# Miniprotein binders against Uncharacterized protein slr1840: the designs that were tried, part 4

Target 1, 371 residues: Uncharacterized protein slr1840, of Synechocystis sp. (p73408)
Amino acid sequence: MRQILIAPDSFKGTLSAGEVCQIALDVLAPEFDCVAHPLADGGEGTLEAIANNLDGQWQTVRVQGPLPDQTVDACYLWLPQEETAVIEMARASGLPLVPVGEHNPEIATSYGTGELITHAARRGAKQIQLAIGGSATNDAGLGLLMALGWQFLDSQGQSVGWGGQALGKVAEIIPPVLNAFPQVTVLCDVTNPFYGANGAAQVYAPQKGADPAMVQRLDQGLRHFARVVREFDGFEINFPRAGAAGGMGGGVAWALETKIESGFTAIAKLTQLEQAMAGCDLVITGEGCFDHQSPQGKVVGGVLELAKKINKPAIIVAGQCQLSQTVLPNVLKIFSLVGPDMPLEKALQHPQTALKKRLVQVKQYLIQSQN

## First folded at step 8 (miniprotein)

Design m9 (from m0 with Y60I L64Y)
Fold by ESMFold2-Fast, scan of step 8:
Structure m9 (fold): chain B 371 residues (1-371), chain A 82 residues (1-82)
Amino acid sequence: as target 1 above (371 residues)
Amino acid sequence: SDEERLRQIAEKLKQLLDRAKEIIEKTGDPDEAQIVLFEAELLISEARYLALETGNPDLIREVYRLLKELLRLIEDVRKKLE
């Protein structure tokens, strides 16, 4: 019997990747041997997709929120078989945790993300996957590092405190002695450097509440910190990707010697997607809005590239397909939820029904194709 | 004397790491390398304690920079033993 790998992204705002897989199993499994492999790109739905693929255990930790007087209950995913923790910084230090009108990257701290890392390390993690999208912070990971025992002192020998405003005050660095610390891999899809016109503060601080004067102060702080790091151990922190999450990409690469990978690549490796795909005859993938040239295409794009590499045919099921004349390797057919029999409004109100209708058509296509 | 002890520990750690590398490259005996790495880890713990007791910021900065480099080298040698 034909073996099918169902490897979709979430249909953002309507269906989780796991829900998409379950509907596909309900429709296709009677006639085909189906394997569910829900995916994500390191953003929304990442922990849920991984938990559905692997025997994951949710861990809830009370940690520092992005604002100084805030505490939050943040979840991360523990994978006992893989000895790996998967942490989304946004759950502890993210922009959504900040009330409207209180966004301020000069005071927002990543300390809570460091508390999650500490908890995972104490649990026995050998690997940590750290997704750094959605940050409220511009502190170069200083808060995170402080939670791990790093000390950053000003010219008076006092702690610099939290937030992006602390970067410009750093005069002395005292690292902890870390023995047997887990390998950290940062999931990062941006290329911005640490500072400058295309750096963390100039590009991303405005969406975190910074006005132009604050952006200038934050960028100066990042430049100052880069100089202090160079004087401390010779590390050049201003590299592509270092600007991610308010400079956290640079800060943790320096302090924790992290690996940096794209979100899809890290998740595909962790879930052994290539091995799963090799064991199947066909891949069905999809997402809520398919535009091969848009950011929403990262999971579908990655699946298609992998399928091409190992000579597997693919079918795409998308919520709404923006027509493009780009050649898609190994794609047999594209099915859109929105169509003549399913208007956009109806699909948004009844996404389960819309997806089921298209999967019935996928099933009919597969029965008739016989390839 | 705490500063003198820290300097002695730093020198000893460098000697032990050089020996660990030599053992791996020449004899290939993982048990001998493990013993040397264990001794280095104990000295790192002592150095950390003494650094915290010392009120000299320049010495603390230098010692912790060295400890970071040594911990990285220990991890690299440990991975080669797998």
Scores: ipSAE 0.000, ipTM 0.180, lowest interface PAE 18.7, mean pLDDT 82

Design p1 (from p0 with R19Y E75Y)
Fold by ESMFold2-Fast, scan of step 8:
Structure p1 (fold): chain B 371 residues (1-371), chain A 82 residues (1-82)
Amino acid sequence: as target 1 above (371 residues)
Amino acid sequence: SDEEILRKIAEQLKKLLEYAKEIIEKTGDPREALIVLFEAELLISEARYLALETGNPDLIQEVDRLLNELQRLIYDVRKKLE
């Protein structure tokens, strides 16, 4: 029990995965040999987690923002040894970049995300990991594809332009003549189809500023585009996951022949999590979910399944002790940040202190267990 | 510099678009014009990226002008192939 892998998710809104690792190292490293392995699920903190595990180089590029008259400075992570770029679309085409009151998925474009891919390809990337969470867009990746040389034309032979409103105007598709771009893997944790009641527009467009009438127009646009794609090359774009990021999951799978993987799976492979875990006696993982309505922790779940597969014991440090995850036989103990001695409000106000207090208890538990 | 690289790419784009116009208007196969226009499209994203990086409004406007010209020429080719 000498070697411990610290493999947490971020405590969303309070602590980064790297900060969680540092607090754990400060508490545990004097008694145990600890290895920090911060993780993410493809959402918030993904680039930071990968950069902390691999020798990554930040690249900052001025690109098209989500709104037509907006330019943003967006960064992505270049991994020279892996010849891989890791791109979060939200940094170029994300909802947080849109000023309050200006959210509009009919005009929001993914063009800037395509410019990041172009920059990474020019840098020498052979692989792109594309995280598509947090999008402002409902354009099926049309903007991204236009940046890569694809042309989408209306019945007059003119470009359809940008935004979700463009989808219903597409009459012809012209692919680039020479498309020698890197292999793209999309990081996606939703199963929504391209269109319909559970599709991109119906489920996600309201949070991007769409009223009910706009949602209907966007869904009709996605249906129209799906028909045009089918007529173009026979591809069926309406599959599970195709609805991610306003249909970008479908658009890039079709146009770039992307792989789609869960965020955790892609990050675990890229950072060699299984190898790191195999070299340790125990894994400590965690997340800061304090609300029972929140989705299951994908990182914690993935770490626990992997630990079970390679027969490693695990300890969980979480905001709440009751998770809807099935407790696996290899889970030794679950430590909750919130308890009688640490009310929710206090834990949220002083997350570093709350986490340190529970890690001291983890340390005491481990010392008693090794004797 | 990025401005020097962009000016060279813009020159190459102008030559490709002008050659496509000559094919469309004077002598040649409209399908040959499509090949030239497809070559031009490969440069337009890179040209736009560099223009945005320079922050130079004149260069940004020039790239937008070239993009509009490319789109018009594609329309013209399609009209001739009808």
Scores: ipSAE 0.000, ipTM 0.181, lowest interface PAE 20.0, mean pLDDT 83

